# VH-VL binders against Protein ImuA (imuA), part 7

Target 1, 244 residues: Protein ImuA (imuA), of Caulobacter vibrioides (b8h429)
Amino acid sequence: MEAGTRTPTPVLSFGEPSIDGCFPGGGLPLGGWHEVTGAGLEDETGAAPAAFVTQLIRGLTDRKGGAVVWVARRADLFAPGLLGLGFPAARLIQVRARDEAETLSLLEDALSTQGVAAAVAEAEAPDLTAGRRLQLACEKRGGFGVVLHRRPYGGRAGGKPRLVSGSASFSRWRIAPAPSGPPPDDIGLGPPRWRVELERCRGGRPGGWILQAQEAGHGPHPFRLVSQLADHDVAAAEAGRRFG

## First folded at step 1 (VH-VL)

Design m14 (framework fv_gimsilumab)
Fold by ESMFold2-Fast, scan of step 1:
Structure m14 (fold): chain C 244 residues (1-244), chain A 121 residues (1-121), chain B 107 residues (1-107)
Amino acid sequence: as target 1 above (244 residues)
Amino acid sequence: EVQLVESGGGLVQPGGSLRLSCAASGFTFSSYWMHWLRQVPGKGPVWVSRINSDGSSTTYADSVRGRFTISRDNANNTLFLQMNSLRADDTALYFCARHSSGYEFYSLDYWGQGTPVTVSS
Amino acid sequence: EIVLTQSPVTLSVSPGERVTLSCRASQSVSSNLAWYQQKLGQGPRLLIYGASTRATDIPARFSGSGSETEFTLTISSLQSEDFAVYYCQQYNNWPLTFGQGTKLEIK
């Protein structure tokens, strides 16, 4: 008898139907890689996309052991406030790369290493060949990969959208900061909030939300849903234009 | 056939210790998160503790934190619960259970038959 | 902590009848809700997870529905082996919590 012995493909769930429903497996595959960018040009120098990625991976570290590798060409990537969210600093390995090619090579090496739960690289979009290598590395060891793009691009206008869409990543996200809510004691800073847009998802659908960081111990998910972005729906926009 | 068999329960005085074991068979034990739960007659189950696949991450109910330790031996397909400083309100039938799927679902697809623990003077 | 309240506490039914069991959460649990069956002297058996997905080897007569705070387990044609206690469980927040149970009795 074989029934009941198969382990389902692991995913990282947000715990919210409007978000998890965008993914064919109900979450982000842990044996895959993803792209994160800033939503606008002014987010290029902001910390919001990196803070979002850090919080997402903190959620994974609450569930799974192993190192988190962060590859960048700059020496220091964390704002002090990010450590206040309960990220396990002892599990973070920061690696400085000399150039773009070394950054992607180090990301692939990290994802191929036993004992690495997640790896992030601050890099430009990898080509299809590099993207395929990253995916194979993630699948072999169940690692969670992120390519965090430093220079965000807005709108339809841009370089080569079709090449970026063909990068072999599972999902692509656009992140901007959102105003924090008031703290319970009405004196400090509230938990950070982001405007989060899922631009693309393999086999799934796009969406948008305002999400708030959830502290360790509040629940099994790293974020709390504040609201859905009402006008993010492309079909609704097209219907309004056609009949309006 | 997935099987979970608990053992190690018994009668113990307040302040005493017990070590519970759960012998797993019929699946790749090292691939699954495992849980301990307890139940008193006529009431629903109460979650006690969780351990991930490699034992690097553990979580405890507030009522047992600092007194109970969950651990696993993947080479021998065995889950453990070390119970120290036992109290009368720890009296219950203790179950071992398997985490049913990836991290998105914290449902428990297979349970053992339970091992009784009675803490009484 | 999230409190789950089940209703009815006890239900007396005959084989072949359709039964509906309810579970209400004190705050939203999204679709992160499971249902279990427990027979005397045994550990619970998983029936439904994700509010509506049947577990492996669970008969088609069992179905789940609902979201947020209101959930239902339906048994479309009760069999003699279905007389047991049924529990709902949420996994949206720590700690994992269970309802108090609904007991199905013969007549």
Scores: ipSAE 0.006, ipTM 0.471, lowest interface PAE 13.3, mean pLDDT 80

Design m17 (framework fv_gimsilumab)
Fold by ESMFold2-Fast, scan of step 1:
Structure m17 (fold): chain C 244 residues (1-244), chain A 122 residues (1-122), chain B 107 residues (1-107)
Amino acid sequence: as target 1 above (244 residues)
Amino acid sequence: EVQLVESGGGLVQPGGSLRLSCAASGFTFSSYWMHWLRQVPGKGPVWVSRINSDGSSTTYADSVRGRFTISRDNANNTLFLQMNSLRADDTALYFCARGALTYFEYSGMDVWGQGTPVTVSS
Amino acid sequence: EIVLTQSPVTLSVSPGERVTLSCRASQSVSSNLAWYQQKLGQGPRLLIYGASTRATDIPARFSGSGSETEFTLTISSLQSEDFAVYYCQQYNNWPLTFGQGTKLEIK
């Protein structure tokens, strides 16, 4: 490591000032864990939250070596197009958990394992004790953790799913699908798009965006900004501030 | 000191092959993305290819995809570019460059070699 | 691919002058823009990345500004060693692309 390029806390950047400016460190902290939830009922949001998380972690795998561990109680929640956007399947380790407690335990184990760059668990919100253990596991290995919540199918339509107050996670996100972008050279479907809301982050600001997937061959960042959501305060950390 | 030294360039016939090497010294080679670029005298640099720190991910410019292969040997601090099916328009000075990464973010190419000339001509 | 257009193509200046070089992108590159200096017989030297962050060991007279599609490199007091070709480079999309360059010449 060269001393002249040092940053105090390693982060995963989106490469977009309106997003990165929401975080005190200019990006999502590596060595921390984050929460992602679907914006509506499972039948309305489908695989969009999982696809968003997969694309985010694909960005990390382009920058850092190591395995990606995905813990779930069932495989049917995995995004069908996971590999279509260039995710390195050879680095993915899928682990089936028997119940909720085992899901979080396996996530903690994965994040504490040498050679694991990121780990995702499809789980309910951890309590404060479990959240603290996940944070310690992330800090030990510099791993990137995600707890992916889904709104159960058949619940009441309306209202936002809520994560536990006082969660030890660094950030909390709400994800919904958005209409796909135009195809580059044909009449088929364009790249997937998401309505992405940052509900909370420690020491930072909320925000919202429409983001489009970037294929592995199309840019060094996993997403392209389509637009900022008008209903959100998506402001730079300081007036006139620009990212380095 | 931090430096990159290219070698392996030369004169080759259209359809031929060349393997370029880039020897790195003075830094932890295995921690950095590496790039190949080329430049024709009087014109700007043209990006050719990228490889990540462990070699698990590679990216290519459309004009060289399927013909060129970037690879690295972290044990010996060496970057390679295997060039096959060479065309006249591949003629250029070829540079290797280190991708400056500030905590996993690309932040430009901060170290470049002197370049190795490749001429594809009948 | 994203096309970067630099202006002017050439600029004749005297030492001590403040100079500004422009780079325009065909579509938004956010702040993912770098500036390089290249002298004859040498590889490019990184000056600025992230549109405005000075690279290691780059003199304070070099500064960058701009975002999205419009970017500027400023040299506040030109020195004799600054006569070179300057290139902008975007790293928002693959392939990475460079501008055509601006050449600084002695008046």
Scores: ipSAE 0.000, ipTM 0.478, lowest interface PAE 13.9, mean pLDDT 80

Design m19 (framework fv_gimsilumab)
Fold by ESMFold2-Fast, scan of step 1:
Order: C-alpha cells, then sequence, then structure tokens
Structure m19 (fold): chain C 244 residues (1-244), chain A 121 residues (1-121), chain B 107 residues (1-107)
C-alpha cells in the first residue's frame, strides 16, 4: 500500500530569487533543521534572532496546522519578542529544559511528535550524532527544526570565544537588527527589518540581505527584500580559518 | 479516485445569503489545505478563500472579506463557504480545490466541477 | 498585486504542431508558477507547478520553463484532446493571481 510516486521536497520559499537561488531546492527544506545565531553580542542584538525565527515560523504556521514547540533553559524570557510579529500565541508551547542535553532531547521529541509543525531550541551546536538524530526526526514527519544560538560563535563574547565546527544542519544563519522601514502612510513605526546573512547551506551558496517583515495576509512569504548585501569572496574564504 | 463535488449554488437576490458545500472523497481530507475559487465565463479563475488542515487559519480575498466565511468539517470530509450580503458582482461558477499535498504551495492539484451562483433581482 | 499577462490570447493550430504559450509576471515570482488546462464545462486541470515540474499523469508532451518574470508552456506534437484554454497562476505573493488565459482552437 505504499505510495508509488514521491512528492517533491517541501520547502519554504522566500519568494525572492537572490535568496531562493542560494538553495538547491529553491527554499528552506521543511523536513530539516537549521541553525540561527546573532551577529554580535547578545546585549547588542537583543531579541532580533528570536524575532527573525518567529517571523519565519509564522509563515510556516499560516501554511500548515500544528503546534510550535519552543525549548529553552530559561523561563523568564520576554514574550513580546516572540509574539509581537503576529505569531499565533495559541499554537506556541513553551518547554523548559534543565540542561543542554535535555534541550536537544526535547527538540528531537517535539520534531517526532504528530501535530508539531516546527520546533525551536535555544542551545549550542549539536554534535554530529545529535545533529543526525534531529535530521531523521525532521525527515520522518516533515517538521521544521531550528537551533537558536543566543551567544555568538568565534567572536568576542565577554570572554574566551566559543568556537563551533560544522554540523549536520541544512543551513546556518547570522541575524542582526536593522533600522525599521517607514510607516505605510500613517503614524507609528514601520515593519521591523533584519540584516540576514546565510553563512552556509548544504549543496548551496552563502548570501546576505536586508529583509523586512511581511504583514500577515500580504503574501505567503514571511519577508520582503529591502536590499542585497555585497558578497566578498576573500572574507567568505577566510570565515572558517583560525586567527593569527 | 480523488473527487470534489460542489453544491448549494443557485439564484439569490442582492443582499441575500447562500451556503456552498464541497464533498471530498478519495483522500485524507483532514491532511489538506482547501480553497474556494470563482470564475466568470470567458475569464480566468479568481481566488476567494483558503483554510488550513485543522481550520485554525483562514485567509480571504479583499473583495469578500467580512462577507464570506470558509469552514470545514473534517469528520464528514466537507468544506463550506458561507456567503452573506451577496452582490451582483459575486455572480460566478464557484469551485472548491485541494491545495498541494504537503501544504507547501498555493496551487491546486484537484478541482471540483463547480456550482453556479447567480445574484440577480 | 501581481498581474500575469498571457500571450497569445487565441491561437489556431493543427494537430501535430508544436505550440508555445507565454506568461509574463509584472514582478518576479521566482519559480512559483503553475499551469492549468481547462476544457468546456470542467474545472481546471493542473499541468505544471514550480515552473517546470510536470504534475502526476500529465503527458510528456507538456513541458514548462522559465523563472522570475518570463515563463513558457510548450506542447510538442499537439493532440486533438489538447484544444482547451490554458492559464498560468503565481503563488509567490498574495493575492494569488491567474493570467487571462490562452485559448487553443482547431485551425
Amino acid sequence: as target 1 above (244 residues)
Amino acid sequence: EVQLVESGGGLVQPGGSLRLSCAASGFTFSSYWMHWLRQVPGKGPVWVSRINSDGSSTTYADSVRGRFTISRDNANNTLFLQMNSLRADDTALYFCARDYYDSSGYYFDYWGQGTPVTVSS
Amino acid sequence: EIVLTQSPVTLSVSPGERVTLSCRASQSVSSNLAWYQQKLGQGPRLLIYGASTRATDIPARFSGSGSETEFTLTISSLQSEDFAVYYCQQYNNWPLTFGQGTKLEIK
């Protein structure tokens, strides 16, 4: 009774050729996991990475029913950063983890659960074994996984830099806030904007952009392109090398 | 195997109401997003509304927002469109359509035959 | 909203001919474009999605190409059952929009 013809790989398209062209499938695989981190110190980037992830997942939740599970070790996080961009609060399940190992285990459990569309864990980079388990969990149910790094890697973090190696994730992103856009013909603040850098993706190429939040109902895609950032080959080639 | 059968269309006067139904069979209805579209003879289809798999999210075309309500009954494999405050420009053949299998696109792999709605005095 | 313009509006052809239909978008839709065939008294039938991927059970004579703003649907060796109206549809931006259609008529 098995299906004879397999469906094409489901992806989340950004609707922008300069972004979608970075991915072999024309978008972010929904049956896969991804890494997102801040471009600077946590106090400098604030909630921007979490807000970006929330906006990305809002686009997915509009396409697909199901819960979004958010796993973190701290329970005192400021909720408006997650919900202020039109995210459906009723679909969010927040789970507290005691340590790093429990965080990744809960993420894997969430991605393996029927009725979960996406799961986010605030954690450091999984090792190769944990990364493979996450990928298998995503593939089994078509779930969208995100590991959100709150501390920057390879930079100055108020002490010895944290170094990360390659992982089994499909893509890795660096997020920083950017000045908001103008309000649309009225009083108030414009939609939020982010400096978005795709550091790597499996079988694809890196890139960078300034993206603006797309209003709910304004399009099936969570962001609109404001501008494309210049890509410098020398800088990209040196990204993985040791300093000195 | 996959079938979508619309019903409930008819003649109604301006300001009236109609409820359209779409009976689905041959697939797991609760796993799919569903849409309503309409078409005036000799013109292309116009998208009207969509509903996700569990009914928790709906979207409407600007021209029908506030007047039309899309809903679904997954237990009985039925999609509905409640149409209120009907106007002459709502006259069209109404189709229900199934969204792509994994809910990742907004294109329609199966359509019904359509049910005609005429708004006239 | 994104406007899709199809050309030609009407095309008179004979069976066995190669037919090319065009669809132009007012702004980029990436590869998020589908093609449909509609026969008199029937709902549309999905032919192509993702600009170039043929839908299930669609004959090999149908093929799609293009990206961004320029798309084509090609029918090699036109068959008698292919006389119909063809529509393109973008699913890149809300609202979802269709072209005005290209009608294929027997010469």
Scores: ipSAE 0.006, ipTM 0.443, lowest interface PAE 15.1, mean pLDDT 79

Design m2 (framework fv_gimsilumab)
Fold by ESMFold2-Fast, scan of step 1:
Structure m2 (fold): chain C 244 residues (1-244), chain A 124 residues (1-124), chain B 107 residues (1-107)
Amino acid sequence: as target 1 above (244 residues)
Amino acid sequence: EVQLVESGGGLVQPGGSLRLSCAASGFTFSSYWMHWLRQVPGKGPVWVSRINSDGSSTTYADSVRGRFTISRDNANNTLFLQMNSLRADDTALYFCARDREFTTLGSGYAFDIWGQGTPVTVSS
Amino acid sequence: EIVLTQSPVTLSVSPGERVTLSCRASQSVSSNLAWYQQKLGQGPRLLIYGASTRATDIPARFSGSGSETEFTLTISSLQSEDFAVYYCQQYNNWPLTFGQGTKLEIK
């Protein structure tokens, strides 16, 4: 009864109806780009947003061949913990950019390159023109793009400010760490957990969840749902395409 | 009209306690992170404490940690600051402020709506 | 903690003049900087956030620029209602910090 027309573009499914139900296609479009921001200041959220993005892309690498390109201006491109989440290190290409403009240019180049499945850039928000170029690059190769903001809502160095009246990104996420393991004494002994909020998505609706990392050998999806956030508007079980 | 109104300030001796209140109106209070800041006349504001939308997470400036408690009553649109073990250097005008972000995670950490302030004087 | 230094401390100006206020950070705050206006007996009013984005209902004469450690607030044509103290604030690192303020006085 399933028709391919119900999924008009290839999508990355979380395998969780309350999350997938937020998207018109039942998952994150692969031929598009997305924004991820830390929920607090850098010292509050630490590596949590980068770890979440890495775990999300691990799910893509389980289903699609190709390289993953990570572009950043900083010297420390990956902490050992990010790779410890089961990310296939052999597929990772780390690139250091000299400035903000080069970071976005390298992201666009990576997404336009045959054999690249996903590309991440640690950067501030692209203007509409740059965002449209990123979207076109993603559409050409079916690539998955991420712009990762480690600090909340930064401006642009130099450049012309852009109004956020319409975003060229498909979705925008806010990420904070959440305690792992059941009792306080065992915090850090279990898999990492995140407080995950979908702030916006094109043609869809917002939502919020506590998600836990799932090991590569324990299923096709990179996350397990711990709970839905009580203070956020999320899909009802029936509306989330659980069945009906 | 979006409005924050503080109350509860006053004169107190060192070691004493005060409870400040902030009444919110004109917006969905339960959707915003809220903050307390203080200001000495002629000086810039100093951040004191924040609370997330549901009250499950709080953070304090080092100078007030263990002495002040921020809390909220979403049913009555009210923010509180319980101040214990007050010191002379806690003397200031105290403001409640709304985080500019309309999200449950907050994290805007710039303040788009402020109250008028309530004065706290700690003197022997 | 990041220290924000504003200059000048006091500026005497006439209505109609272009005014430029500076805020310098002791280390990079990227573009995570806000500007506030405070009038006597009132709470601060948010003018600019993200170094250059005007807050809701803020007149076009106010503009912000800069990044990293050097930031500027410009008032293109000073109005009588603009005489106030102006503060910058960083939200790049804990703890959140404000500058000491720049006071605009009538000449």
Scores: ipSAE 0.000, ipTM 0.419, lowest interface PAE 16.9, mean pLDDT 79

Design m21 (framework fv_gimsilumab)
Fold by ESMFold2-Fast, scan of step 1:
Structure m21 (fold): chain C 244 residues (1-244), chain A 122 residues (1-122), chain B 107 residues (1-107)
Amino acid sequence: as target 1 above (244 residues)
Amino acid sequence: EVQLVESGGGLVQPGGSLRLSCAASGFTFSSYWMHWLRQVPGKGPVWVSRINSDGSSTTYADSVRGRFTISRDNANNTLFLQMNSLRADDTALYFCAREGYDFWSGYYFDYWGQGTPVTVSS
Amino acid sequence: EIVLTQSPVTLSVSPGERVTLSCRASQSVSSNLAWYQQKLGQGPRLLIYGASTRATDIPARFSGSGSETEFTLTISSLQSEDFAVYYCQQYNNWPLTFGQGTKLEIK
């Protein structure tokens, strides 16, 4: 282990074997970038995918210092509920971009900056060249990158973007809202829930779950498992056995 | 081979202070979250404090908050616990432990030291 | 806080026997449960995490099962080096909590 012959890659664990077992390293790699999108057109423009991303990054901020950079073309569109989920707002840096090319450029700059733990950009799928640059930036600093795909309200994003196999993202997620859980003391609304689908990951396997947000102070992990989606149960069990 | 060696324990009077150290070897110390736990003879361990890999985030058990400070020196592979305003109920064997982050992260402890005894008595 | 109750408190056994240790949580902890072995004068040793995943270099005779509130650690064909105190730990909720322990004694 001296001689530099492998240091384990840092990962963000969900604390659930059926989820963590989908990844070769037992969690979501921190030195890489990931894609998140909505399950349908209305979900793509809604807050559910962004709220899921903020909750995921809250888990990272519990474990790692540094700034969280959020790049969007309209600063007013960042996820509702960010403050209510225990996210450290003082560490959030919002950056307004003029167009799609600037959004991805600012994401790359943020990920290349010392002291930045995570960076999110609300953008369309990067081309192969941009994807390679993002991955290099993440590997250099150990940063956690997210490209959150959004579409204009009530319509398509313009052209139909083509997803290419060479985008170089480590994982791709599809997020939809799910009915909220019951409140712990029958007061107000229960914690938010999401239908979470891992469509693809490098060296790993797909899966699907219903996850509920855990408030800061309720536990060490940002989510708790409500249920596994039936279509993914066999694959989840196989991945769990390989690590067992 | 992973090793954690605690030191700095001893006998101290109520209201006193002690600084515990944990010397780590056999792994990349700067890549791991580290914890302090304590144990009274015949009882199970009790979690005390956590520090992340770069030292920028710390968490404490309610019973020690404001009195104990966890810190780390990644250049010298050492974890610290500064204990102030010690009380009789702080008497215990104190362990440093590594969080299971290497391949399968979680808030369980994959390696522990042998412990250093702290006795708070008049 | 989540209370973990282990049973039995003490068990007298002979080498070669199959032993089963139980851990019950006051609330669901999903699969976020670990098992440790502690010998006199030593720190705890991780045996199982995620309720059923064996830690590195832990012998196959140790196995874990269960979920939510009821968990079991099984030692098939007990060996002389297995006489120790065993603790369960949940890492689903703050604060992290441990059971009171089960002591295995030679009969």
Scores: ipSAE 0.005, ipTM 0.444, lowest interface PAE 15.2, mean pLDDT 80

Design m24 (framework fv_gimsilumab)
Fold by ESMFold2-Fast, scan of step 1:
Structure m24 (fold): chain C 244 residues (1-244), chain A 119 residues (1-119), chain B 107 residues (1-107)
Amino acid sequence: as target 1 above (244 residues)
Amino acid sequence: EVQLVESGGGLVQPGGSLRLSCAASGFTFSSYWMHWLRQVPGKGPVWVSRINSDGSSTTYADSVRGRFTISRDNANNTLFLQMNSLRADDTALYFCARGPYEWLPFDYWGQGTPVTVSS
Amino acid sequence: EIVLTQSPVTLSVSPGERVTLSCRASQSVSSNLAWYQQKLGQGPRLLIYGASTRATDIPARFSGSGSETEFTLTISSLQSEDFAVYYCQQYNNWPLTFGQGTKLEIK
């Protein structure tokens, strides 16, 4: 008799050993939630973190059926360039929230809904209690949750955040734009790139990379590794160079 | 320069036991998942067992569960496979391999150690 | 379990030729497919993972493509050191499974 507990917990894989190796389960748990923020103050108001999240979820939708719910106080998540990333717009459900508290509540509702594979909320860092509720919602349906911390233009500025996200999320990421790759055939814009830092991962280890968007049809994974950031793991970076 | 060197293979009678070792060097052993695979000459590899970075999680192929035990010694960069109640169909070349994570392919393999189960 | 079927079983080729090897999965493995090269007396060497990403130090002549159930490994200009057995492997579902292999031999 085969028992379900013998099957590993489903994860969202980047397909890159240096990234996936940071996680105890080999990827981002599908029955869990994650935090994404900008690396600097300017990045928190910019499109780079949202574009990264959109590209990451495209990877999930290539593997799994179901709707993607995006909760925000605004309805303009498609910045210039995002449509070119090949996101499956037919599967996207955008939900407008009235305030920050409603944003997290709607995220929890979406993750508890049958047929929803992933849900993203543009919200402030949730407290530990709210984070625990999100984790339970993700576990119930095997949903993939993202809290994207996007600062309103002209918002708070400071060296250290006043609010702490707590330890309820599985992982926390810091995203900044990186210079784009060379355009293929010298026509059009080069593919977007991000400086991606895994700040924290429950039971795992931090890391950092320069990742490039992968267009539909150029591979199954949404990102291509450009380089590993040496300042995050000098030993791993040196090991990669020696046999790479 | 990642190196994995298997040892401990040999000839054993059905019902016997063997303990395989894999000496790892050239990387931070305690940060990686490790696997045992086996291969019969002329056929493809078959996955046997895996262990996570700290040894708290192990998984086995159905054919070896309850007979084989995977373990690791991170202080000495060594992976082990304790093989009990050996059968003729366990005869194969046994490889250790490094897994960057739970669901990724094997990026480095050893040269293998032969195990022959025969009366 | 997911069965991987490789074709051809054996391919006789000359150096300089373009070679294409196929791997078909019995059900979708998304893009979680790897290719390995194994020479006589040696352990397998990872060539490609994620269906299309070259592993460290793998020459540019090796490329992978495909998704879901149909995958190919291409060697654009075969070198003498490329005569070996090639295996595909899926890591989408447990148990992890390998194809039966394609042997490249000299014509």
Scores: ipSAE 0.000, ipTM 0.402, lowest interface PAE 18.3, mean pLDDT 78

Design m26 (framework fv_gimsilumab)
Fold by ESMFold2-Fast, scan of step 1:
Structure m26 (fold): chain C 244 residues (1-244), chain A 121 residues (1-121), chain B 107 residues (1-107)
Amino acid sequence: as target 1 above (244 residues)
Amino acid sequence: EVQLVESGGGLVQPGGSLRLSCAASGFTFSSYWMHWLRQVPGKGPVWVSRINSDGSSTTYADSVRGRFTISRDNANNTLFLQMNSLRADDTALYFCARGRYSYKGYYFDYWGQGTPVTVSS
Amino acid sequence: EIVLTQSPVTLSVSPGERVTLSCRASQSVSSNLAWYQQKLGQGPRLLIYGASTRATDIPARFSGSGSETEFTLTISSLQSEDFAVYYCQQYNNWPLTFGQGTKLEIK
């Protein structure tokens, strides 16, 4: 069967060719789960990964109805910066988990629930078995899943970090803050910006960008491209594929 | 087979409007980014506008931004270009093309036959 | 914007000859370059993409080579149906740009 005659998989498009081109389907698959973590030192990333995830999901909720479930273990159930970017508070359901295993179980339950558009869990990397269950939950209802590795705050839950043995996630992102954009009236702070690195993507390519939050009402996409990072030389990848 | 058939071109006076259509067949239209390009006889093609697979993102060449609007109807496999405030330098053959996205941009694997637009007084 | 300069502008050739067309970019486009053939009264036809990958159903006599700023399209044994205008296009940077074309004429 020709690729052009296949039933399209629903995706979240960034609206930017350099980003969307990293993905086989032209965007992040809805009906899949993704990993987001901080880049660099813990004090450098702060709340930037959570803010990036919040902005990404805001873009999704602007295009479709449904609840967003946020699962975390913290006593303070309010995710730092979650509502600072105009996220619709009425659609947010915060759930407190007692331990790591419950966090992943609650994420899976949320993604299997009718009326849930997206679910985020602040957790360490799931093992392959748990990851496969999350993927099946996402596929069943077209839900968008995120596992946010919140190392910059909250500390580790127990023991050593899990051994890197691979991931069942569709994509893995590494996020750091970047200086804010210029304010429209030269007063206050401009829109937030992130240094965004796509470390891996199933069937796709890595990439890196400086992205700025898209203002509410100024387009359907969550981010605007500021610049492409030179560290991610797609030309070298293309040259390698030509001979490999 | 993949086919793209443009229509809607014609003669229009400066300041006028025209709506171009492109009927797509032979592939899953809703899976592809689509583009409009134009060509003055004897010169190379010039990119005009693009629209992503679900219609949520559009981009325009500087020369047409604010005057042209690209849109699509995935239920009927049709691409549109609404052209307003037409100028003499918009005179060209307008092509509908299927984009093949890559990490850095687009090349075009199928084009229509073109529909002529003439802006004259 | 990246300017693509094609040479020669016009080439007069006979069927059976080997033809080489050049495309030079004003700055590096890596391998993100495509070649198109356009016959009178028709839309362009994709020949090559990624500098050297032949598109579907394109005859083996067409081949592309080059990288960075210097690219070549070669037709190993020119056929009567190959008389057309040939364009290169870069997709490394926005805005997308095309060359001015090379016209192949019967000698």
Scores: ipSAE 0.000, ipTM 0.418, lowest interface PAE 18.2, mean pLDDT 79

